# Ledger of designs, part 392: VH-VL binders against q0atu2

Target 1, 119 residues: q0atu2
Amino acid sequence: MLDKKARIRTSREYRNVFEKGKRLSGRFLIIYYVENALDNNRFGFITNKKIGMAVIRNRIKRQLRAIVREYQGQVKNKHDIVLVARAGIGKSSFEGMEKDYIAIMKKAGLFARNANKID
Short names: E, the ipSAE of ESMFold2; O, the ipSAE of OpenDDE; V2, 0.75 times the mean of E and O plus 0.25 times the DockQ between their complexes.

## First folded at step 18 (VH-VL)

Design yl1 (framework fv_ivicentamab_arm2; at its last look DockQ between E and O 0.68; V2 from the best seeds 0.77)
Fold by ESMFold2, look of step 18:
Structure yl1 (fold): chain C 119 residues (1-119), chain A 119 residues (1-119), chain B 110 residues (1-110)
Amino acid sequence: as target 1 above (119 residues)
Amino acid sequence: EVQLVESGGGLVQPGGSLRLSCAASGFTVSSNYMNWVRQAPGKGLEWVSIIYRRGSTEYADWAKGRFTISRDNSKNTLYLQMNSLRAEDTAVYYCAREGSSHWYYFDYWGQGTLVTVSS
Amino acid sequence: AYDMTQSPSTLSASVGDRVTITCQASQSIDSWLAWYQQKPGKAPKLLIHDASSLESGVPSRFKGSGSGTEFTLTISSLQPDDFATYYCQQWDEYSGTAYTFGGGTKVEIK
């Protein structure tokens, strides 16, 4: 699971990312991202009812959090990043989501050039 | 250096089966996203199936239930099992790799193997 | 469902001409578009990924542009080696049609 400080928690925090951030669409995901004034990254996750029932949406959110956690060591610091699941994600596999996340994060320039040591 | 070589095409009766092989060299099949793409004579390109690095699969709707993508990692070989073949399946079948730095694009293709389905 | 419309279907041109072909997506795909070249009896060859990024070894006379729904491949000065069929390609968020190709543009000598 992501640490509590690494989560976007309030409507105001989400709104800031949507209003001030950049947007990039992938196959299953849309990301919105903006530089923050913190020492760390924060992640938010949005699923719409069009994806499926609550059990499906909760599974998608859990899988996306696991993917983000796996790769967070490669992410450039000081960013708020909101992942918005597209409707087609409900039929995707974990690997489909993982592939798309890596692809869009690379395209957005959000991975560090050398992620082996980021401290 | 990178090479993909398809085999197993030929003439088959409607309702018959064939297994296509794609022998890879210069890279590891299981470390890449591998696809089958077909082209009917004189026609355009049509995606068939993908196998992900961890083994998840997706199929074109018209192929699902009739075609099975698989691999043998010890032989570095991709397969397409085709069952219940129809005249409409007559095509050159290509295996294709998604670029290791640029996913969603096919950077290497085999020469193709012709499947002809006729009475 | 995503659709990919490529035009023209056939184009006649002379060596030295500036050639343009277009692909239109039915929904935005940002810049997730590839261009391929295919010669008769041969496999497709990737020319451009990410709408405008040239593949290694592809001549600089090829230029891709566009984003969203409209994309263009331009050949600034057509060479004899460029007479071929060209395809664009995108992803679809629906897994049953994960990748979609344009119908193709055959570039023929005039």
Scores: ipSAE 0.825, ipTM 0.919, lowest interface PAE 0.7, mean pLDDT 91
Fold by OpenDDE, look of step 18:
Structure yl1 (fold): chain C 119 residues (1-119), chain A 119 residues (1-119), chain B 110 residues (1-110)
Amino acid sequence: as target 1 above (119 residues)
Amino acid sequence: EVQLVESGGGLVQPGGSLRLSCAASGFTVSSNYMNWVRQAPGKGLEWVSIIYRRGSTEYADWAKGRFTISRDNSKNTLYLQMNSLRAEDTAVYYCAREGSSHWYYFDYWGQGTLVTVSS
Amino acid sequence: AYDMTQSPSTLSASVGDRVTITCQASQSIDSWLAWYQQKPGKAPKLLIHDASSLESGVPSRFKGSGSGTEFTLTISSLQPDDFATYYCQQWDEYSGTAYTFGGGTKVEIK
C-alpha cells in the first residue's frame, strides 16, 4: 500500500489539484497534477460509477494503487497527482492500465523517458 | 540498428492455419510493446493484436478467438498464430513496435509478409 | 470504436504545391494522433506523433496540427519523394479495437 503521506486524502487537497493543476487524458486515465510544497509526491484516485459495479471499481482502484506504488520512485518529486479512471478502464488489462499510466506520466514530463523500469 | 523481419506468409486454404514470425534485432522484444498490423491488397491498415512487456495480450474484436500473439524471448521473435483463416484475412501482415518514446504509435515496422487465403 | 474519417481519399497535386490532409475522429482523442507515410510495396513510416511532433529525419515541410476531433497533415511544398499514401492513426479507449487508422489519402502526381 501507498504510504499515508503519499496519499491525497482531503477534499481540499483534491480541489486544489483540480483547480490549479494541469490535466492530461490517456486511454484509461486522466491525470491532474500540480506541484506541492512537500518533499514527496501525493497520489489520489477517483473511480466513479461509469466504470462499473463496486467490485470493478474496487479492483481498478487496487490496480491503480499497485501501478503507482511500483513506479513511485521514478516520478519527479513535489507533485500532487490525481488519477481519474475513465469509463473504459473496466475492460482493460493490468498491463494496459500500466502502459497508459506510464505513457501519460511521460507525456506530462513526470517520468524520465529513459527510465529502465519503464522502457 | 533496429530491424523487424516477418516471415511465414504464404498461400493457405480457407479454414486453414498459419503462423507468422517476426524476428527482431537491435532491441529486445520482451522489453517493448509489439503489435501486428495487417493491410489487405489495395486497402488501409488494420490493427490486429498487441503483446505487452509482461506478456498479456489484446486483440481486435474481429481477431479474438482466431488469432494468438506470442513471443519467444530466447529467439527475440514475435509470432502470430492464425486459425480458421478466411478470404478476408488475405493481407500483408506487419509486425510493428511501440518504442519507449512512441507509446501508442508504431515507430518501427517490418517489411511485411503476405498471407493469401484462397481455395 | 472511434471512427476515423480521413479526407480526401485521393489527392492529385504537383511538385511545389501545398497539400492538406484531414483526419476527423468521431470523439475527442486529445492529441493522441499519428501520421504515417506509405509507399507502394513498403511498410508505413511514422512521420508525426502526438498530433504535431515531427519524427527525427522527417523534413520540416511536413506539419501536423489539431486536437480533439480535427487533425491536419500539411505538406507546405510537395516534393517528388512525397507522392505516397498517408494514414492517420489513433488509439481508442472504448473499443476492443484499440488502434484505428484512417482510410488513407493517396497523394499522386497531377
Scores: ipSAE 0.767, ipTM 0.918, lowest interface PAE 0.8, mean pLDDT 93
ESMFold2 (binder alone), look of step 18: mean pLDDT 89; pTM 0.922

Design yl2 (framework fv_ivicentamab_arm2; at its last look DockQ between E and O 0.68; V2 from the best seeds 0.81)
Fold by OpenDDE, look of step 18:
Structure yl2 (fold): chain C 119 residues (1-119), chain A 119 residues (1-119), chain B 110 residues (1-110)
Amino acid sequence: as target 1 above (119 residues)
Amino acid sequence: EVQLVESGGGLVQPGGSLRLSCAASGFTVSSNYMNWVRQAPGKGLEWVSIIYRRGSTEYADWAKGRFTISRDNSKNTLYLQMNSLRAEDTAVYYCAREGSSEWYYFDYWGQGTLVTVSS
Amino acid sequence: AYDMTQSPSTLSASVGDRVTITCQASQSIDSWLAWYQQKPGKAPKLLIHDASSLESGVPSRFKGSGSGTEFTLTISSLQPDDFATYYCQQWDEYTGTAYTFGGGTKVEIK
C-alpha cells in the first residue's frame, strides 16, 4: 500500500491537480500532473463506472496502486499525479496497464528513459 | 545492429497449422514488447498479437483461440503458432518491435514471411 | 474498437510536388500516432512517431502534424524515392485490437 503521505486524499488536492496540472492520455490511463511544494510525490486514482462493476473498478485501482508503488522511487519528486483509468482498462492485463503507465510517465518527463525495468 | 528475421512461412491447407519464427539480434526479445503484424496480398496492415516483457499476451479478436504468441529467451526468438488456418489468413507475417521498448509504434520490422492458406 | 480513416487511398503526384495524407481517428488518441512507408515487397518503415517526431534518418521533407483525432503527413517536395504506400497507426483503447492501421495511401507517379 502506498504511504498515506504519498496519496492525494482531499477534493481540494484533486482540484488543484486538474486545474493547474498538465494532462496526458495513454491507452488505458490519463494522467494529470503538477509540481507540489512537498519533498515527495502524491498519487491519486480515479476509476468510474465506465470501467465496469465495482469489483472490476476496485481490482483496477489495486493494480494501479501496485504499479505506482513499484516505480515510485523512479519518478521525479515534488509532483502531484492523478491517474484516471480509461474505459478500456477494465479488460486490460496488468502488464498492459504497466506498459501504459511507463509510456505516459516517460512522455511526461516524469520517468527516466532507462528506469523502465520489468522483471 | 537490430535485426529481425522471420521464417516458417509456406503453403498450408485450410484447417492446418503453422509456426512462424522471428529471430532477433542486436537486442533482447524478452526485454521488449514484440508484435506480429500481417498483411494480406495487396491489402493493408493488420495487428495480430503482442507479447509483453513479463510474458503476458494480447491478441486481436479474430486471432484469439487460433493464434499463440510466445518466445524462447535462450534463442532470442519470437514465435507465432497458427492453428485452424483459413484462406483469409493468407498474408505476409511480420514481427515488429515496439520503439524504445514501450512506445506504441513499431521501430523495427522483419522482412516478413509469406503464409499461403489454400486447398 | 477505434477506427482509422486514411485518405486518399491513392494519390498521383510528380517529383517536387507537395503531398498531404490525412488520418482521422474515431476517438482521441492524443499524439500516439505513427506513420510508416512501405515499398513493394518490403517491410514497413517507421517514419514518424508521436504524431510529429521524425525517426532517425528520415528526411526533413517528411512532416507529421496533428493531435486528438486529426493527423496529417506532409511531404514538402516529393522525391523519386518517396513513391510508396504510407500507413498511419494508432493504439486502441480497448483490448482485442491493441493497434489499428489506416487503410494506406499509395503515392504513385502522375
Scores: ipSAE 0.885, ipTM 0.943, lowest interface PAE 0.6, mean pLDDT 94
Fold by ESMFold2, look of step 18:
Structure yl2 (fold): chain C 119 residues (1-119), chain A 119 residues (1-119), chain B 110 residues (1-110)
Amino acid sequence: as target 1 above (119 residues)
Amino acid sequence: EVQLVESGGGLVQPGGSLRLSCAASGFTVSSNYMNWVRQAPGKGLEWVSIIYRRGSTEYADWAKGRFTISRDNSKNTLYLQMNSLRAEDTAVYYCAREGSSEWYYFDYWGQGTLVTVSS
Amino acid sequence: AYDMTQSPSTLSASVGDRVTITCQASQSIDSWLAWYQQKPGKAPKLLIHDASSLESGVPSRFKGSGSGTEFTLTISSLQPDDFATYYCQQWDEYTGTAYTFGGGTKVEIK
């Protein structure tokens, strides 16, 4: 699980990212991201009812947290990043989500050089 | 030099089975996202299936239950097992690699193998 | 599932002409779009990824542009080697059709 200080926790914090941040869509994910005033990154996760029932949505959030945790050391610091799961993610595999996360983070310029070699 | 060479195509009766092979050189199949794409005579390109680096798979709806993508890492070879073949499956079948740093795009294709399904 | 509309289906042109091919996505795909060239009896060849990024060895007369839902491939001065069929391609969030290709544009000698 991500460190407590690496989580976006309040409605105000989420709203700031959505209103002030940049947006980029991938196959299964949309990310919103904005610089913060901290020394670290913070991550938020949004799943909606289009994905499926609560058990499915909670599984997707757990899988995305695991993916983010695996690659968090490669993310440029001082960003608040919200991952929004798209409806198609409910039928995806862990590998489909992982591939999309790496691709979209690299395209957003949020990974260090050679992100694909991190794997 | 990256090369992909398909084989195993030919004439088969409706309801029959066929296994296609794609021998790869210049890269490791299991370290890449590998796909099958087909093209019916005089028609456009149609995605068939993907195998992810860790072995997860996705299939076109019309292929599910009839086609199986697999690989043998000791032979650096991708396979497509095709069962319950129909006339509409007549096509050139290509194996294609997603680029190692630019996923979602097919940077190398084999020359294809023709599958003809007819009485 | 996403739909991809490619226009025109065929065009006739002469060496030296500027030609333009258009793809329209049914939903925004940002810049996640590829262009391929295919000659008769040959495999497709990737020309452009990420809407506008030329692949290594592709002549600079090929230019991709667009984002969101509307994309264009332009050949600024058609050469004999460019008579071929061109396809655009995107991903789809639905796993039952992970990649979608345009219907193709055949560029023929006038």
Scores: ipSAE 0.835, ipTM 0.930, lowest interface PAE 0.6, mean pLDDT 91
ESMFold2 (binder alone), look of step 18: mean pLDDT 89; pTM 0.926

Design yl3 (framework fv_ivicentamab_arm2; at its last look DockQ between E and O 0.70; V2 from the best seeds 0.83)
Fold by ESMFold2, look of step 18:
Structure yl3 (fold): chain C 119 residues (1-119), chain A 119 residues (1-119), chain B 110 residues (1-110)
Amino acid sequence: as target 1 above (119 residues)
Amino acid sequence: EVQLVESGGGLVQPGGSLRLSCAASGFTVSDNYMNWVRQAPGKGLEWVSIIYRRGSTEYADWAKGRFTISRDNSKNTLYLQMNSLRAEDTAVYYCAREGSSEWYYFDYWGQGTLVTVSS
Amino acid sequence: AYDMTQSPSTLSASVGDRVTITCQASQSIDSWLAWYQQKPGKAPKLLIHDASSLESGVPSRFKGSGSGTEFTLTISSLQPDDFATYYCQQWDEYSGTAYTFGGGTKVEIK
C-alpha cells in the first residue's frame, strides 16, 4: 500500500489541492493536482455514494490505490494529487480504471521521462 | 508499418452466426486497446466492443450476449464472434487501434468487412 | 450517457471556401475529442486528436478548436481532396457506449 507520507490525510490538505490545483477530467476519474513543498508525492482518493454501495466504493478505492502504487515510480515528484472517482467507475473494470489513470496522468504532464538512450 | 486487415464478412440469414477476423501487423495486438466499430450503409459510426491489453472487455448494450470480442496472440489477430444476427446488424465492421500513447482516439483502422443480414 | 450533436449534417462549398463544422457534447469532456475524415468506400482517417492536435501528415488548413462542450473543425481554404464526411468522437463514462461519434457532416464540393 502507499506509505503514510505519500497520503493526503487532512481536510486542509485536500482543500489546498482543490483551491490551488489544476483539474483534469478523464472517462472514469477527475484529478486535481498542485505542486507541494515536499520531496515526495502525496495521493488522495474520493468516492461518494453515487458510485454505488459501500462494498463497491471500497473495491474502487483499493483498485485505485493499487494502480497508483504500480505507477508511482513514473510520477514527477513534489505533487499533491487527488483522484476523484466519477459515477461511471462503479461498473468499470480494473483495466478501465488503469487505462484512464495513465491517460489523464500523461495528459496532465505528471509522468516523468524514463532513462534516455545514451550512446 | 501498421496494418489491420478484416475478413470473414458476407451474406447471412437472420439468426445466423459469423466470425470476423482482423489480422494485425506492425504492432502487437495484446499491447494495445483494440476495438470494433461498425457503420450501416449510408449511416454513421457506432462503437461495438473493446478488448483491453490484459483481456478485459466491454460491449455496446445491444451487442451484449450476442457478440464476443477475442484475440489470438499467437496469430496477432482480433476476432468478433457474432451470433443471433438481425437485419439491423447489416454494416461494414472495422477493427480499430487506439493510439499507443494517445488512448481514446483511433489512429489506425482496417478497410472494413461487410456483413449483410437478410432473408 | 453522453450525447454528441454534430452540425450541419451536410453542406455544399466551393474550392477556396472556409468551412466550419461543429460538435456539441452534453457534458464536459475537457479536450478529449477526435475528428475523423472518411471518403466514400474507405475507412475513417484520424485528423485531429485532443481537440486541436493535428495528426502527422494532415494539412495545416485543418484546424480543430474548442474545449468543454463545444468544438469546431475548420478548413481554412477548401481543396478538392477535402470532399468527405467528417465525424467527431469522444469517450462515454457509461460502459455500454464506451465511445460516441457525432452524426457526421458530409462536405460536398460544388
Scores: ipSAE 0.832, ipTM 0.921, lowest interface PAE 0.6, mean pLDDT 90
Fold by OpenDDE, look of step 18:
Structure yl3 (fold): chain C 119 residues (1-119), chain A 119 residues (1-119), chain B 110 residues (1-110)
Amino acid sequence: as target 1 above (119 residues)
Amino acid sequence: EVQLVESGGGLVQPGGSLRLSCAASGFTVSDNYMNWVRQAPGKGLEWVSIIYRRGSTEYADWAKGRFTISRDNSKNTLYLQMNSLRAEDTAVYYCAREGSSEWYYFDYWGQGTLVTVSS
Amino acid sequence: AYDMTQSPSTLSASVGDRVTITCQASQSIDSWLAWYQQKPGKAPKLLIHDASSLESGVPSRFKGSGSGTEFTLTISSLQPDDFATYYCQQWDEYSGTAYTFGGGTKVEIK
């Protein structure tokens, strides 16, 4: 699990990301990202009913958290990042999600230059 | 120098099987997202399958159950096993690597290998 | 499933002409669009990725533009080497078809 410190938890925090952040869309994910005033990154996750039943949404959320956690150390610091799962993610593989996350994050320029797991 | 060389194409009867190979050089197949794309004579391009870096696979709906994408890391070679072949499977089959920078596009292609399904 | 409509299917032009090819996606794909050039008997060649980024070695007369659902490939001044078939390509949000290509545009000599 992601550390509580690394999570976006309040509606106000989410609103700030959506209102002030940049948006990039991938195959399975949409990311909203904005710089924060902290020394760490925070991640938020949104899954809606378009993905499927609650069991599926929960599975997707767990998988996305796992992906974010795996690459957390390679993301540029001082960012709030919200991942919004698109409808098609429900039938995607874990590696498909991972690929999309990496692709979007790379496109956004959010990975550190010396990151070694993104190529 | 990156190079992809397909082989294994030929004439096969309907219901028959064929295995295509794609020998890669200049990069490691297992470290990249590799795809098969086909093109029927005089027609457009059609995606067939992808194998992810960790080995997960994805197929076009029409390919599921009949086509299997795989790789041999020791040989740095990509494969496409085709079973229950049909006349409409007649095409040039290309192996294609996804772009190394952002993915979701194919930066290197083999020369293709022709598969003809005919009685 | 995502659809991609490419137009025109055939285009007759002369050397020096400005050529425009259009791809329309059924759903927004942001900037995840690529353009390929294919000559007879040859594999496709990547020209442009991310809607507007030229691949290394591609002449500057090729220009990709657009975002969302509308994309265009423009050849500012057609050269003899440019007579070929061009394809756009996108990803698909849903399983069953990871990638979709446009129907192609054959650019032939007038």
Scores: ipSAE 0.910, ipTM 0.952, lowest interface PAE 0.5, mean pLDDT 95
ESMFold2 (binder alone), look of step 18: mean pLDDT 89; pTM 0.926

Design yl4 (framework fv_ivicentamab_arm2; at its last look DockQ between E and O 0.66; V2 from the best seeds 0.62)
Fold by ESMFold2, look of step 18:
Structure yl4 (fold): chain C 119 residues (1-119), chain A 119 residues (1-119), chain B 110 residues (1-110)
Amino acid sequence: as target 1 above (119 residues)
Amino acid sequence: EVQLVESGGGLVQPGGSLRLSCAASGFTVSSNYMNWVRQAPGKGLEWVSIIYRRGSTEYADWAKGRFTISRDNSKNTLYLQMNSLRAEDTAVYYCAREGSPTWYYFDYWGQGTLVTVSS
Amino acid sequence: AYDMTQSPSTLSASVGDRVTITCQASQSIDSWLAWYQQKPGKAPKLLIHDASSLESGVPSRFKGSGSGTEFTLTISSLQPDDFATYYCQQWDEYSGTAYTFGGGTKVEIK
């Protein structure tokens, strides 16, 4: 549900974030992030087979995309951000994932100043 | 001034029930991540349960099915319903607020309320 | 299923001493580590969050450091008010034990 231009699309784009970006772990998520040359942000999502069956992994991706969409207007521009789901996320509620996303984005300094008003 | 005040502790027989209350002032319970943490006499701290801002909950494995965290937003009050109590549930029970903006730590605690499960 | 190992379990010290308490996480927790002080009959009090961020109103003689799996709380010059039990605390990625605490370090008068 994110706009096409707000998505990390190619293997090269993902590789750039992993190789050049900063890494921050939260309870359920790891983010990798790097400044890009665009005027906008792009998001990528990774789940692997450790989390569970494909149905579970697809549900997690859908939930994370919804969370990112909800807060995307608060994110500082010019960043490529990859969310990697940790194994424990399969047992998390939606709110657990949402809390973790907000927490790691704040700790990474990726929310704009007005994002501190998210309640 | 942020304040948390627990009540409802006391002596109860094994198999009995108690409801603990935590009255909050200086902040809104439903805008925060609220937790119960317990401490058996002479022992360390043990997490019990969390209620998220929109009402999702998590429980320690040993509490699941016996304890229920809830809140009444009109009274700005957190609750812990404890059923099927056992001697090992004897502890001081604290309510605690998670600190912003990144959470995952407890910035304010109540004074605690003692629950004694004994014949 | 993250474990916290806190050491020492008991520490005897005099006023003015430098005191160091260690917590070891079984898995990396980045810097998601908090320290609490607890006096007998009272609730825990937050000292430090995010490994090294001093909570408002906490004296600057308290310092937290570390990341990954090993963390320390240092009291640079122990004061009479500092004799207490100290706990570290982290999140756990598994929902059946969302937060875990170290076993505690009791700082006693020598």
Scores: ipSAE 0.850, ipTM 0.935, lowest interface PAE 0.6, mean pLDDT 91
Fold by OpenDDE, look of step 18:
Structure yl4 (fold): chain C 119 residues (1-119), chain A 119 residues (1-119), chain B 110 residues (1-110)
Amino acid sequence: as target 1 above (119 residues)
Amino acid sequence: EVQLVESGGGLVQPGGSLRLSCAASGFTVSSNYMNWVRQAPGKGLEWVSIIYRRGSTEYADWAKGRFTISRDNSKNTLYLQMNSLRAEDTAVYYCAREGSPTWYYFDYWGQGTLVTVSS
Amino acid sequence: AYDMTQSPSTLSASVGDRVTITCQASQSIDSWLAWYQQKPGKAPKLLIHDASSLESGVPSRFKGSGSGTEFTLTISSLQPDDFATYYCQQWDEYSGTAYTFGGGTKVEIK
């Protein structure tokens, strides 16, 4: 699990990201990202009923957290990033989801350029 | 120089099976997202399947259960096993590489191999 | 499921003409769209990705534009080498790992 300090937890924090952040849509994910005043990144996750039943939403949320955790060290610091799961994510594989995350994050310029793991 | 060369196409009876091959050069198949796309005679393009870098696979809904995408890393070759073939499966089958980890588009294509399903 | 409607199906034009092909998505895909050119007996060739990014080696007379649900491919001055069939391509949010191509536009000599 992501460290508590690496998580967006409050409604105010989420609102700040949505209001001031940039938005980028991928195949399975939409990300909102904005610079923060911290030395670390914080991640938020949103899964709504469009994805499916609660068990599916929870699974997707776990998978997204796993992906974020896996690549956390390669993301540029000082960002609040909210991942919003799109409706089709319920039918995606883990690798498909991972691919989408990497694609979006690269497009957003949030990954280190020399990150071999994401090349 | 990146090259993709499909083979294995031919005439097959309905209900028959066929395995297509796509020999890649200039890049490593296992390090890329590889796809099969087909095109019926005089018709448009239709996505068939994808194999991810870690080996997970996904298929078009119509392809599930009948088509299997795989690869041999030692041969740097992509495969498509087609079973229970139908007349409507008649098409040129292309292997295609996703051109960038940042999106879902195909930058390199083979010249295709023709599969004809007919009694 | 996301539908992709490409128009027109066939387009007759002359060398030097300005040609416009349109793709309409049933739902917004932001700028996630690619354009391909295909000549008879040949594989598709990537022209444009991310709606407006020209692939390396593609002539500047090709231009992709649009976002959301409406996209266009424009050839500012049609050349003899441009007579071909063009396809737009996106993904289907509701179908998991599903890529959708437009129906194609055949650009032929007038």
Scores: ipSAE 0.355, ipTM 0.825, lowest interface PAE 1.5, mean pLDDT 91
ESMFold2 (binder alone), look of step 18: mean pLDDT 90; pTM 0.934

